# VH-VL binders against Large ribosomal subunit protein uL10m (mRpL10): the designs that were tried, part 295

Target 1, 224 residues: Large ribosomal subunit protein uL10m (mRpL10), of Drosophila melanogaster (Fruit fly) (q9vpl3)
Amino acid sequence: RGKINIQRPKAPHYERARVVAVTQPKYPELPKAKSCFKTRAERTQQQQENPYNEIIAREVRNWLDHSRLVAFFHLSSITADDIFRVRVQLHKQNLHLKSYGSKIIEQAVKNTRYEAIVPLFHSNHCIVFSPDPEKTAALLRIVRRVPQMVLLGGIVEETMLSRNQLVAYAQMPGLHAVQAQLVQTLSQAPGHLIQQLQAHQNSFVQVLDVHAKNQMNEETPKST
Short names: E, the ipSAE of ESMFold2; O, the ipSAE of OpenDDE; V2, 0.75 times the mean of E and O plus 0.25 times the DockQ between their complexes.

## First folded at step 17 (VH-VL)

Design lc11 (from lc4 with light chain G34K; framework fv_imvotamab_arm2; at its last look DockQ between E and O 0.02; V2 from the best seeds 0.00; counts 0 for: pae O 5.0 > 2, placed apart)
Fold by OpenDDE, look of step 17:
Structure lc11 (fold): chain C 224 residues (1-224), chain A 118 residues (1-118), chain B 112 residues (1-112)
Amino acid sequence: as target 1 above (224 residues)
Amino acid sequence: EVQLVQSGAEVKKPGESLKISCKGSGYSFTKYWIGWVRQMPGKGLEWMGIIYPSDSYTRYSPSFQGQVTISADKSITTAYLQWSSLKASDTAMYYCARHWAYSSFDYWGQGTLVTVSS
Amino acid sequence: DIVMTQTPLSSPVTLGQPASISCRSSQSLVKSDKDTYLSWLQQRPGQPPRLLIYDISDRFSGVPDRFSGSGAGTDFTLKISRVEAEDVGVYYCMQHTEYPWTFGGGTKVEIK
């Protein structure tokens, strides 16, 4: 019984080869698995066509429109857990951390005054929103503890600020405090002016009084 | 449960001052805006203004600018609407309502009826 | 100011029938720098207003599914698929896209 050489099977007889060739089930070529690798372009296009993108873009616009403080951050190698922790901390301060795709942001700010922010969103980014611009200091305090969050810039009271400007803003006294100080200063100004105007008169009167007293004392005969 | 409770009905004479209140409960008072809406008898709703209690940032309708003052005390989770000098034309129902971003006025107070008559 | 015009002023409806209320803005609420914010409120007799729809088409919590909002630009619609007795009241649209925020004049829904 000839050892069937399994390693180099002898070519079957011509007739058998023909039958085998004809009986080979033509397995329909498995549809070439559309390479799961949707090209970046296809993914981008699909993302653009996603009806949900419009909804999300609208959400972003809503946040922008109702926020008095917006801060943009780059995220470098941050874990989901770390983000969550930061989110919780921010939330306690009425700061809302959101993350959106670059395309969504682009769609959201297209033809708006905020279109200039699009270049900030090339990689992993997050946005912090707040209705309270006074929370800028709190935001910076929290983020300082998170080295993975890099401040890129922000919007405060509809004004775009660089990173440095935002930091400077956080160091300023609150608008109300400044206003109060201004009011105080203004309220004191007339009083000071009056005092200054009167000071010369009062001084003059005092000098005259002293002079008058001295003259009276000179006229009082030393009763020996 | 989110609730806004307003102060009771007021009967005043022209020229008198008035301050009505809206107390919020069941939510973080400093995270939401409070708006005031006027409704004259038999008429529609009129937006008066809004305040953010956290920093007392306020916006007014031009029609009410200088006519009323909106304020808030976050320590007691209360917003206020006040007149320095009431007019007969101020007779109306006044509502406070919570507002945040796109969610509009989602919770309303029961209203405060203000009657100004000589 | 953006003027919100509601039509009809009064809408007598038979129970179980649909109702439709239109709200038209004097200016487009779609702005390049702002999103469109439109809400619908219901005010039952003797009660404060209640939010029905926000952001044009989103139902507020607890609002029945028979209420729906739609629209864009300057034209907005509130629909009630099947009017119930409890739906009697005045309905208001409100824009809060631009300051000052403004309400429509109201539409009174009544049962025939």
Scores: ipSAE 0.030, ipTM 0.516, lowest interface PAE 5.0, mean pLDDT 83
Fold by ESMFold2, look of step 17:
Structure lc11 (fold): chain C 224 residues (1-224), chain A 118 residues (1-118), chain B 112 residues (1-112)
Amino acid sequence: as target 1 above (224 residues)
Amino acid sequence: EVQLVQSGAEVKKPGESLKISCKGSGYSFTKYWIGWVRQMPGKGLEWMGIIYPSDSYTRYSPSFQGQVTISADKSITTAYLQWSSLKASDTAMYYCARHWAYSSFDYWGQGTLVTVSS
Amino acid sequence: DIVMTQTPLSSPVTLGQPASISCRSSQSLVKSDKDTYLSWLQQRPGQPPRLLIYDISDRFSGVPDRFSGSGAGTDFTLKISRVEAEDVGVYYCMQHTEYPWTFGGGTKVEIK
C-alpha cells in the first residue's frame, strides 16, 4: 500500500553524495548470513532475460585473452564487506576478482579452447584474473585466509591446470617463465607423467613406486 | 609502436553521408575494443559506443543509438564511424580510442574534425 | 546513466603549486562483482586526450608521479602536486564500471 514515490525534485548532488559518502562503508541492509551472490538458478534465469549479456560476454573474453593467470573458485556464502576486502587485497597484487553467470561464461568461451571450463560455473563462483602468472603464490596465500573461496583450478599461459597442478605450479622454485613453458609442454603429455613431474622429482618416484606395487597386486591370483 | 590513425578532416553539407576511419597498428587489432568519442566545439567528451573487432559486436550509447553506425574491417585493422545523413549539430571532433581489460582508453587517434554547414 | 560531475570548472594555478580536481558520480561505483573502473584523462590544447590514471589511483605508463588519484564510492580526486607549464589543459574523469560509459564535464587547468 505504501511505496516511496519521489514526487519532489531530487536533492542536490551534494546532499545525495553526502549521504552515500557517510554510508559507503556499509552496504544496504541484507541478512548477514545471505550471500551477496544470487543462487545459480536465479543468476541463470536473470541472465537469460537480460538482452545485454552479449557485451558482458565480450568483456569476459577480453579478460581471458589478456590474462596469463586465471583462477577459478567455488564461492560459499560470504558477506559483501568480506568480499570487498578480499577484492582490495587482490587488486594490490594485480589480481582482479570477478564473478559472472554460467550463460555469460558459455558465450565468452564459445568456439575457443576454453569451452571445457563451462561446467565449473554452474555453481556459485568467482574468478581471479592477472597478467602476471608469477602472482599465483600470492593469490593462494591471500585466499588461504578466505575459507569461502575454494580453488577449483585455473589457466596459466593459456594452459588449463587442475587444482593440484596450479598449487604445484605456485610452489615450484625457479623462473616462472621457464616453469610456465614446462607446464604447457607437459599438458600435451600423458596425464600420469604430468601429475608425477608436478609433484616434484621425489614425489614422482613415490608415485611410480605405488603404481608398480598396484600393478603387481592386480596381476596376482586372489586367494579364495 | 601502438598507433591509431584517423582519416582527415571533412567539410560536408547537411544531408550528406560520411564514413570516417580509424586504422590501428602495432598491436593485435582483434583483441582490443575500439571506442568512439565525440567532442563538440568547446565542449567535453561524450562516449558514442564501442566495437569488438573480432566479431564486430557493437554497443552504442543510448544518446547515439540509431544516429551513427560503428563498424570494423579486421582484415585491414580499421574501425569506422558512419552517418547516413549529416546534420549541422554533427559538427565536432571525433576520436577513436583503444580499450582493454587491464586499463582504460589507453591509446587515442589524432581526431577527425567534421564540419557540417550549408 | 551514471552522471559524473566535476568541480571546479576552471582551476587557475600558480606554477609550482598544487591543484586538486574533484569528480562525483551520481551512484556508487562500488560493485560486489567487479573492481571500480574510474579513470582520469588529460587533454592539452589542440591534442587528443591521454590517459593519466586508471582504477582510481593507478598511474598509466609514462605519467609523472606528481599526478595522483584517490577516492571511493562516489567521490574521486585527481591531484597534481606541483603544477608545471605542460599541465595546462582540460582534465576529465571517466567511469567504465557500468554501461553506458560516461565522462565528467571537464576541468580546465590554467597557469597564472
Scores: ipSAE 0.727, ipTM 0.886, lowest interface PAE 1.1, mean pLDDT 80
ESMFold2 (binder alone), look of step 17: mean pLDDT 92; pTM 0.946

Design lc12 (from lc4 with light chain H96Y; framework fv_imvotamab_arm2; at its last look DockQ between E and O 0.31; V2 from the best seeds 0.60)
Fold by OpenDDE, look of step 17:
Structure lc12 (fold): chain C 224 residues (1-224), chain A 118 residues (1-118), chain B 112 residues (1-112)
Amino acid sequence: as target 1 above (224 residues)
Amino acid sequence: EVQLVQSGAEVKKPGESLKISCKGSGYSFTKYWIGWVRQMPGKGLEWMGIIYPSDSYTRYSPSFQGQVTISADKSITTAYLQWSSLKASDTAMYYCARHWAYSSFDYWGQGTLVTVSS
Amino acid sequence: DIVMTQTPLSSPVTLGQPASISCRSSQSLVKSDGDTYLSWLQQRPGQPPRLLIYDISDRFSGVPDRFSGSGAGTDFTLKISRVEAEDVGVYYCMQYTEYPWTFGGGTKVEIK
């Protein structure tokens, strides 16, 4: 009884092969699960010159204009759930994570001071907005736990910063702390100057007093 | 302190024109939106439109599009709502409110009562 | 237009008891940017509206802790943990996700 070689079935006879080919159920290609994530191409195609795009572009501009902290991130294989979790964490710190199409961003920043950010939006990206530049440290702390979010750069107080500069900024003492330190330093400066000026005068007076005392002692005749 | 002060109550006849005002103070007027909201007697709130005073970008509710004009003069930190021809149905309280990107209508004017009667 | 439906229309509440107001939108209020733009307003008798909650759950400055907002998508809730006499008035939800912005019909909170 010949062992049916299940691993390399001999090609069926031509006639059988024809019948098998014709009787092969054409399973409708399972609709490719439209990946919930519209391909970049689909997202870009749908962004035709829709009046709606102008509205969104205006909104993006509004966020940019009203934000003192803006951070740009690349998103690498992040799930919707992960984004949501991060969004919630950021929101608790008054940090607002948003995502826009590249065309919308281009339209929003066209002929504006923000035009330089356009090259950052060639891939999957998100933007974090905040009215408070002091939240930079909090932002970085949160996103450090999210490896899928890669910091590209940002805008702080209307100044565009590289990734490294933004990290450095987050490590700096708050503006108020620096101002307080400056005020303290400035408040101590006059005191020190006065002390130094007085020290010379006091030293001079002391020297004069010693001289006067020595002269008085020389004039006191030793009453033998 | 942030304040929105609206113009006083108006009594008008049908067909007359009207312009009411909302003056903002205590904040940077050009950095916030001003919206207008209608409230008919004993009824709820209706969004009419919104303006960004910095560049006068304006959006209207379809229900109010062409019926009213929203404008702003940033030099005097004042927003306006105007009718070219009033109707009896325009009788309502009108509120202005400040809107910001990071909040909603956070500060409101005291309201302007407009009465249109024959 | 997004229709905002509030329930109940009237909420008689005993002092010190909790109150809950529901707001349902005809479509999702999640914007394309991923955020949901819903606010709650209080209007006391004879006064202009006052902001209570924005961005679903954020309390506006000066708003007591007894007010809280929650919800997602199309269903939103305003809760008052302990109703006080000063809480009497009409409450409105507002969506500002899409133009035109729209208000709910309002919920009247009264003391029993």
Scores: ipSAE 0.775, ipTM 0.893, lowest interface PAE 0.7, mean pLDDT 87
Fold by ESMFold2, look of step 17:
Structure lc12 (fold): chain C 224 residues (1-224), chain A 118 residues (1-118), chain B 112 residues (1-112)
Amino acid sequence: as target 1 above (224 residues)
Amino acid sequence: EVQLVQSGAEVKKPGESLKISCKGSGYSFTKYWIGWVRQMPGKGLEWMGIIYPSDSYTRYSPSFQGQVTISADKSITTAYLQWSSLKASDTAMYYCARHWAYSSFDYWGQGTLVTVSS
Amino acid sequence: DIVMTQTPLSSPVTLGQPASISCRSSQSLVKSDGDTYLSWLQQRPGQPPRLLIYDISDRFSGVPDRFSGSGAGTDFTLKISRVEAEDVGVYYCMQYTEYPWTFGGGTKVEIK
């Protein structure tokens, strides 16, 4: 009880703890930022990296242009041995695991339909490229064993897909299986279509029946 | 089929200019890089540079920067290697080759022999 | 610049016997994107180079399975399990990890 009332005056303690936490981590970062005094080596390194950003961004653009499957993952802390094992497993399936800096990604997708992916790269991430969209199921099976890789979404056949859409895509049959099922469906239609419509209609009738029973119960209790 | 067809052999004198060509066919020209490789008589391979024809972005080997110009005309699916002033030491076989994300130098031109002599 | 050192310079091989070519880089060929970019090329006498192996071990289309690549980091190997007469020529490794791209000095394979 008194503890609840004390919580209302906790604002000063919250502000002190918040300021201390933010100030203490930022103090080492602030001296490193050195707003007015960069060494010649630091300026030279930054300048030298800029030309490589231009060519690397074009390499990423080229991966995007040639990949019918692109998947984006959040990457938690993982050992070098574990990520190497995952890379090898993926490579066997023609799946290519890569990571890039966020500035490189921004340059690569600038003035393209893929600009929406940039926020995904503000934290630790990795990307999987493949020319084979049929490998989506294999990708998801492999990364299921890797909790450090969390699927965020992807691109399939130049279409942006959310996480759930990509998972649903991976559950679709392959082109050969779809072609075989299409032949079977054409041979059995309209029977399949009618059955699907009847299932939807039965679900709707069930909802109406619940409403009718509710209305009947309201009138019956009032009469007696 | 993917093909890279280069211009024919050239015999030149020191100081003359030269522009040799590499025409790509059978693929989407602007989606692939074109690299240039020199092979001096009896010697190995040397990477000269690469171009991305979509926007003509080029990268040169330091050994060739300022000595040659790499360019492309995407409207006729052709890449070029050009000298403003040839030297006798430029006598070599010159190859173009295609590069993309999933492999490098997967298709090569037949080569252009350049001979520079007085 | 990454220096690529090939050994041997010449490899005379009895027909039907294996051949092994080594390529060593002056620094790791693991690129900042996490992958390693090394290729093997074959140049038959009087012909342009042709791609055999890319990404260390991936065989290019139309290349016989007697060619295999392996390696990691700075040490890479091309193996021909059973040398045939058509395998005569010069073999080059090439790194495309870092610009400028560089080639090994070449290994001449001959039938003895």
Scores: ipSAE 0.706, ipTM 0.879, lowest interface PAE 1.3, mean pLDDT 79
ESMFold2 (binder alone), look of step 17: mean pLDDT 92; pTM 0.946
ESMFold2, look of step 18: ipSAE 0.645; ipTM 0.856
ESMFold2 (binder alone), look of step 18: mean pLDDT 92; pTM 0.944
OpenDDE, look of step 18: ipSAE 0.756; ipTM 0.881

Design lc13 (from lc4 with heavy chain Y32F; framework fv_imvotamab_arm2; at its last look DockQ between E and O 0.16; V2 from the best seeds 0.00; counts 0 for: placed apart)
Fold by ESMFold2, look of step 17:
Structure lc13 (fold): chain C 224 residues (1-224), chain A 118 residues (1-118), chain B 112 residues (1-112)
Amino acid sequence: as target 1 above (224 residues)
Amino acid sequence: EVQLVQSGAEVKKPGESLKISCKGSGYSFTKFWIGWVRQMPGKGLEWMGIIYPSDSYTRYSPSFQGQVTISADKSITTAYLQWSSLKASDTAMYYCARHWAYSSFDYWGQGTLVTVSS
Amino acid sequence: DIVMTQTPLSSPVTLGQPASISCRSSQSLVKSDGDTYLSWLQQRPGQPPRLLIYDISDRFSGVPDRFSGSGAGTDFTLKISRVEAEDVGVYYCMQHTEYPWTFGGGTKVEIK
């Protein structure tokens, strides 16, 4: 397990807690490490929610399987009125704003080629789904006016695209078939999204482990 | 052309078993849920349960849990509803319908009338 | 279980006149993903149900624009701007926000 975090007192002794609070440096409080173990209540609640997570994960998988455009955003705090307004604007363009817990996303993409998206959900986030990849420009136009939504990347025609690749895709003119062909051309580095995520978040597994997962979970097209 | 074709009407006696079918065509069967809905004579609609044919994950309404079995055979794109022992109160019309992310129960089978009488 | 209550139970209407059907849920239909999953079905006499409206207000393919849906939270409405002869039948609201999925009791629309 490595080093055990036993330096942090859990139960305050009246005299020890008072002395420790006075002598502890203020500077380390800002960057605090989280507890490595879940509380008893958190474990019980998560176990009780697992059957719900299984069906919701399949609902998310269904969204992924039917969406030719999927965009991932970091979401900072936003008022209920603002997010509702954004949802309505997006819905008019057949763009569907959703938010799910990271555990549900992990279950939804397990054993699929989309496992690479899991690191994107470390922080607060939202996802936009659409069956219409040509709506990428409309999506970016609407969210430009929403600073709380920061584009991280996306999936177009089952190809993962970085933020810059998605922006480039949205700027191209053309018919739906031409845009699909261009997405295949623009996707040059399947691991590029993972590498950029590594630079912004340091709590995830190495790129080689993600590539190994993608290789083991490779899917073939269904002929039906 | 999306179609859900159900097996034909059934006339049964109490205590008999029954398995009715719902064959999907014109779409990718494993990418859609199949739900079963009961309509008793002259009554409204009741959701019985749903199946995800890709992995056969099934969720039942509490009213029907343990009373019926929902299953699917994805190799022949067919979902099933089964009773091990029919009751007269099972007399009803039974519909299958498909469900997916971007809408609701969008396509329905024609229905299977099940009559259970002495 | 979410109870869906429809009113009226019967709506006789003159051809070409509007009809309005209400559906009330026993709790909010807003799902944890942020969306509301409320749909409307039509069942013509002797036929299976068919989808009219999903996501509160989205018309399904082939559904005439005289059908419209609205609402939020727990209160939803289906409107038919000009009732046609083929609109005779029973209309159901349905929620698929929470399991088990549930239907309203139905509203019979008929020509008087």
Scores: ipSAE 0.736, ipTM 0.893, lowest interface PAE 1.2, mean pLDDT 80
Fold by OpenDDE, look of step 17:
Structure lc13 (fold): chain C 224 residues (1-224), chain A 118 residues (1-118), chain B 112 residues (1-112)
Amino acid sequence: as target 1 above (224 residues)
Amino acid sequence: EVQLVQSGAEVKKPGESLKISCKGSGYSFTKFWIGWVRQMPGKGLEWMGIIYPSDSYTRYSPSFQGQVTISADKSITTAYLQWSSLKASDTAMYYCARHWAYSSFDYWGQGTLVTVSS
Amino acid sequence: DIVMTQTPLSSPVTLGQPASISCRSSQSLVKSDGDTYLSWLQQRPGQPPRLLIYDISDRFSGVPDRFSGSGAGTDFTLKISRVEAEDVGVYYCMQHTEYPWTFGGGTKVEIK
């Protein structure tokens, strides 16, 4: 009985496909974030006159302050639908994709420890926020499937990382795993030390035993 | 452990000023918002406003704008709610709560009962 | 202001039976970034409110699995799979998508 390929189900017969298509619950399309449809030009224009720029800037700062993982991406010719798809995937992992205008970012990080990120926002960009630095690997896995998203760098545990550093970080075992490994290593150290300390004593005792046995054999008179 | 400890119950007369406090402990006080919520006797919860203690950025509900002042002293990890002139209608339980961007009001104070009577 | 309407006002429930509370917003709570900021709070008699659910369906730490949240857009539901005695109290939905943040009117859960 052929293993049902659950990963790539064969396209159903056309009749079944028709029934499935008709019976598929039309889930209301999740409201596409209006922000996903705004061109950079529209976003920039809105930023100049928007009395709410301060509010948005504060929001950005809030996300930065509360995030332990922040990743910066360049967007290259990505559609609103693609962004939405990625957003949904990220959201399932408690990763929050957001997009802000460069001016808003600049205002948000002005005179803060985050000011160094401003040069990253020269083109169409998005930011992914997470409270969990352990989600870095998940983030990269998701984004790998989206060639239109180019990783520029990020912030992990308040440290700014380059693209390469962020990738390296994602490959590292989690802090807890490293700690566990350290504890294991430390727990083994005393045992090794004891063995080494006892090794000389044990060898000495063995040599003495051999010597004693040899002496006993020499003293056994050949009973004529 | 994250804790918010509020000041004790207050009994005041109309026209008097009042400042109640909410002290946060067990977390980085400057990295979380503090909100104030009013609950009148036998009524529901009402959002009053929030403050970011790091820079004292504050937002108010329109219903409470100009009626109260929310402030914070980060040096002692304390947020404040104050009235310049109390009204009988200000009689209520007041709660402070910590707000985090990735959740909501996750930790609450025990509440401060304010009674304003002639 | 976003008006949050909860139904029912009172929910008498038999111990061990399920309970369901509805919260409806006057407008969509989906923010421009796609996030929906809806939370459920529990207030036991004589106690401060307690966070149960945030982001529609995420349980806060220490909250029993008998509590679940669902919904989208303007309609949200809190469910208790098996009501326990300790679940007696008033439940509030809260939106913090737009300022001012607003609470529902509350639903009183009582044991029959």
Scores: ipSAE 0.759, ipTM 0.882, lowest interface PAE 0.8, mean pLDDT 87
ESMFold2 (binder alone), look of step 17: mean pLDDT 93; pTM 0.952

